# Designs tried in a protein design chat: VH-VL binders against o80662. Part 1

All scores and structures are predictions.

Target 1, 266 residues: o80662
Amino acid sequence: MQLYHHPYSIDSQRVRLALEEKGIDYTSYHVNPITGKHMDPSFFRMNPNAKLPVFRNGSHIILDTIEIIEYLERIAEVSSGIEDATFNREVVEWMRKIREWESKLFTLAHIPDNRRLYVSKFLRMVVIARMAESPDLASAYHRKLREAYDTEDKLKDPGALRRSKDHLLRLLDEVETKLEGTTYLAGNEFSMADVMLIPVLARLSLLDLEEEYISSRKNLAEYWALVRRRPSYKKVIGRYFNGWRKYATLVKTWMFVRVRSLLRKY
Unless a header shows other numbers, all headers, positions and changes below count from the first letter of the chain; Kabat numbers aren't used for antibody chains.
F, E and O stand for the ipSAE by ESMFold2-Fast, ESMFold2 and OpenDDE, each averaged over both directions (binder to target, target to binder). V2 = 0.75 x the mean of E and O + 0.25 x the DockQ between their complexes.
[cut] stands for letters that were removed.

## First folded at step 1 (VH-VL; framework fv_daratumumab)

Design a1
Fold by ESMFold2-Fast, scan of step 1:
Structure a1 (fold): chain C 266 residues (1-266), chain A 122 residues (1-122), chain B 107 residues (1-107)
Amino acid sequence: as target 1 above (266 residues)
Amino acid sequence: EVQLLESGGGLVQPGGSLRLSCAVSGFTFSDYAMSWVRQAPGKGLEWVSAISGSGGYTYYADSVKGRFTISRDNSKNTLYLQMNSLRAEDTAVYFCAKDEYYDFWSGYFDYWGQGTLVTVSS
Amino acid sequence: EIVLTQSPATLSLSPGERATLSCRASQSVSSYLAWYQQKPGQAPRLLIYDASNRATGIPARFSGSGSGTDFTLTISSLEPEDFAVYYCQQYSDWPLTFGQGTKVEIK
């Protein structure tokens, strides 16, 4: 089993939390999208959408986060000898609901313009370089270049940003209501619904938005404190996000982009 | 050039089944949500069902829940609507429609197919 | 579900006149409202999204306004090709719903 992922990718965090909670071993491959590694031809041929994570088991490649989690649930059930187990409907509905909120536009809107534009320019140069180096993939890389410009256009649209924020507020209000009666999102036991939500809260924390979105909701704030104590959280997210570790990782990534850009190596 | 082409419509008896297809081209199919919207003869538009780009999320109008199943085959760039237990009230032109947002739900439709007629009659 | 009510059901106007179409929601949809034009025998065409943004290729004579529960589509000066049925659609909540339509017909 192989997982191509990055510590800052929300969907990567979801799959890694599921793997840790289930105790499933895998071979880890770090692919940093900020430095353009997801555009390397070898990875790009495996996943032309260039999204993280990518899960592989032999010749079987799974690209969708929920499909990966469902596959891992099935493996865990078979390993435990539970042949008649069925998936909890409430868990599945929460996973779908949470997945619908797309974090990319929201995240980019909260990054300082000068750093975001610098990284954006660097990534476009990486794509252009890969197009020149691998003519057989030129059409797919051209699509990625167009998507980068589309994202920039969405960032200029105040309506798109407002819709994303409103969607998140509605989602968190539903979560707050559910947590009035339960310890975890789908009941009193930890489930894959929590695996989907935890990285969203971690992203808000990373962006210094805890007070606005989490602390303002009593039950969500208590839930956030609780889930941060889980061993899976500490290994998957906490080691990269807590205190000085957050800044060390960001500084290393920025320095890499800066050095490569100055040397014009893409 | 973005194109959506529906097929599979026809005459069926009440209680029968029919599968509609929508072949798409001109965009990366897997990155966009898709919907089916129907229109009964001389009537207005009614949203029927929606599916996310990955196929992992589906939504249905109450009138079709339990009877219709939306699905997609991203390797074939094709959207499907499996219609079971058909009723006279399901008689309509069925349009496939493309959501505008890349990798996200907009909920409104920038491109539509020309529609395929489904008639449920004995 | 959110119910959209369009008024009037029919507008009988001459080319060059201003058309004003109303769409009212049973509960707030914020700005998550789109307008479509449909001509006989054709698929709907997106005109306006987010209550006031014109879709690509839509002439400047089409404009949308409103928020919350009260929305308006305005055609400043009707051209012959503008005589059609117009639908509003909300995407604030599932299920997605359309208004019943307003027919703009030549007098």
Scores: ipSAE 0.000, ipTM 0.404, lowest interface PAE 17.4, mean pLDDT 83

Design h1
Fold by ESMFold2-Fast, scan of step 1:
Structure h1 (fold): chain C 266 residues (1-266), chain A 123 residues (1-123), chain B 107 residues (1-107)
Amino acid sequence: as target 1 above (266 residues)
Amino acid sequence: EVQLLESGGGLVQPGGSLRLSCAVSGFTFSSYAMSWVRQAPGKGLEWVSAISGSGGRTYYADSVKGRFTISRDNSKNTLYLQMNSLRAEDTAVYFCAKDRYYYGSGKYYFDYWGQGTLVTVSS
Amino acid sequence: EIVLTQSPATLSLSPGERATLSCRASQSVSSYLAWYQQKPGQAPRLLIYDASNRATGIPARFSGSGSGTDFTLTISSLEPEDFAVYYCQQYNNWPLTFGQGTKVEIK
């Protein structure tokens, strides 16, 4: 089993938490989207959406986060396919609700404009360079370039950001209500619904937004403290979100982008 | 704009094999689960098989399990149903159907259907 | 497997009348039920999903209700184009199953 991922990707964290909780071994391949590695032709041919993660088992490639998690549930259980469709409908419903909130616009809006624009320009140059190198993929790369400009337009639209924030607030309020009566999101036992939610909370923590979104909700705050103590969290997220490791990774990434930009090597 | 076009139907002898194809356009094929649903002449709808967006998960009705294989080629925007050991009871119009749910894991209710292709199993 | 029983088998009505179609599941399907319309020689068309949500382009006269085991499709005032066969489908349990259909025919 192979996983193409990055420690700072929310969907990558979801799949890695599922793998860790299920005790499934896999071969890890790091693909750093900030440095443009997800646009490399070999990876791009495997996933033209250029999103992480990508899961492989032999010739079998799965690109959707929920589909990967459902596949892992099936393979771990050695059960009939009938159980997948009806087993814990509440878990499936939570996974769907959480997936519907898109983190990209929210995350980018909380990064200082000067750093975001610098990285954005670098990534556009990477796409242009790859388009020239691989003419057979030019149409797909052109689509990615259009998406990059569309994202910048959405970042200038205060209505789009407000809708994203309101969506998140409604989601977290619903979570808070459920957690009043249960230990975990779909009941008193950890499930794949928690796997979907944990990286969202980690992203809020990473952006220094715990007080506004987590600590303001009593049951969510207690839940967050509880899930951070899980061995899976410590291995998948915690080791990358502690003091000096976090800053060392960010400094290395920034230096790479600056050096490549100065040398005009994309 | 969304189109599903089935092909490959026809007359086959009992015990024979047939491969159905469904060519799709107008949506991102790999993002949606797909199903085959059949309808015997003058009868109601019967679900046959389903496949997730990536092709990683497949599901079959008990009546076809072990005889039929659903597959997809996302690079060619085509869904397939390989039918082996055909029986008279498999005689039906076979519809290709697209899941409405935009994640490949699927919910398996169908917003678009093909026109259907007739499979007749008779001596 | 979950058996869906539709009633009545045939509903004979005139344009302008209200049509009420029933679908009963042998066990709970929560709200995971869809309704389809099929005209002779044509593929089915999605009307309602998640028991009560109207699909894109479906007229407001169509409405769905119910949860668990009892579901209803209502057409508030029949138009000539509404005379067709209607199927319910559950997607809570594998295998996916359809009801046997209710034919709405002109009186």
Scores: ipSAE 0.000, ipTM 0.410, lowest interface PAE 15.6, mean pLDDT 84

## First folded at step 4 (VH-VL; framework fv_daratumumab)

Design p3
Fold by ESMFold2-Fast, scan of step 4:
Structure p3 (fold): chain C 266 residues (1-266), chain A 120 residues (1-120), chain B 107 residues (1-107)
Amino acid sequence: as target 1 above (266 residues)
Amino acid sequence: EVQLLESGGGLVQPGGSLRLSCAVSGFTFDSYAMSWVRQAPGKGLEWVSAISYSGSSTYYADSVKGRFTISRDNSKNTLYLQMNSLRAEDTAVYFCAKDLRSGYYAFDYWGQGTLVTVSS
Amino acid sequence: EIVLTQSPATLSLSPGERATLSCRASQSVSSYLAWYQQKPGQAPRLLIYDASNRATGIPARFSGSGSGTDFTLTISSLEPEDFAVYYCQQYSDWPLTFGQGTKVEIK
């Protein structure tokens, strides 16, 4: 099995946490969206939406995060001969509810305008270059250009950001209520519902928003402390958010974009 | 050199109150969670309470919930434990303990302990 | 709450012998388990964290192993200063819990 992913992609973190929790080995392929690698024709042909992650097992390609996790549940079941009793209706309902909150606009709104606009311009230039190199994909690349401009427009719309924040607040309030009676999101056993939520909390931590969104909710704060102790968290997320490693990764990515942009190599 | 110094222990009657303090030096106090762990005479270790690095999250053992309050003053590098409605079974040496790394709640440094005796 | 059961309660050995101490959890704690040494009248000292990592300054004769529910602390060759009480602690879930202790005493 193969996974195309990036350590800072929320959906990539979800699939990687599921793989770690189930002890499933895979071949890792790093695709950095900030440097435009997700727009390379070979990747773009696999996923014209240019989103991470992409999961492959032979000729079988799965692009949806929940569908990937459902597939991994089936693989784990056939290898062990035992059904995972924790993967039930409540877990799937939580997974779908959590997936409905889109992190992109919220995340971009918390990045300084100068850095965000510079990266945005670089990514548009990458798309234009790929369009010229692969005329057969021109219409799909043109759609990605239009989406990039739409995203910039939404960032100027205070109503769009407010709706995203309100959606997150409602989701976290439901989580807080459930955690009043259970250790984990779907009961007293860790499940794929937790796998979906953990990267959302990690994103809030990365953006320095723990006090506003997590610490203000007693049960969610206790839950966050608990799930951060899991070995899967440390390997998938903790390694990349740990002090110097986090700083080094962000600086390296920024320097790549800056050098490529200055050399006009797209 | 990392040092944790507990104070405030003593003899108190059942139903009474005590406030324990732990003065800290040798590390960046506001970057680490802290805990209180107690040990009754001749018995094992029992975790009592924990507080996050910022003070926004607090945790308690069921035996002390509602009676004890953990707090910290990062400007004074001091950890506190306010103990109310004390019972004979709260008699123990109380240790303050430093979190090993952010959010671990395993303890790399401990204070010398302060004895709390609850008796009539 | 997660209950940690240590065995044996007392281990009587001579200097130079190997000591093997066990800690069993009532449910999985993954690798979030630490071992402490405590001598009479002293605060506990961290020996091992994350089941198998030696804390700073701890001699190589101390080693930890295990994951999930079964954990072992091994002292390869006992020195006179190693005769003490040893505690395991889990930090996987709230409340934090300690084992009841294993006393390693001179035979």
Scores: ipSAE 0.000, ipTM 0.381, lowest interface PAE 19.2, mean pLDDT 84

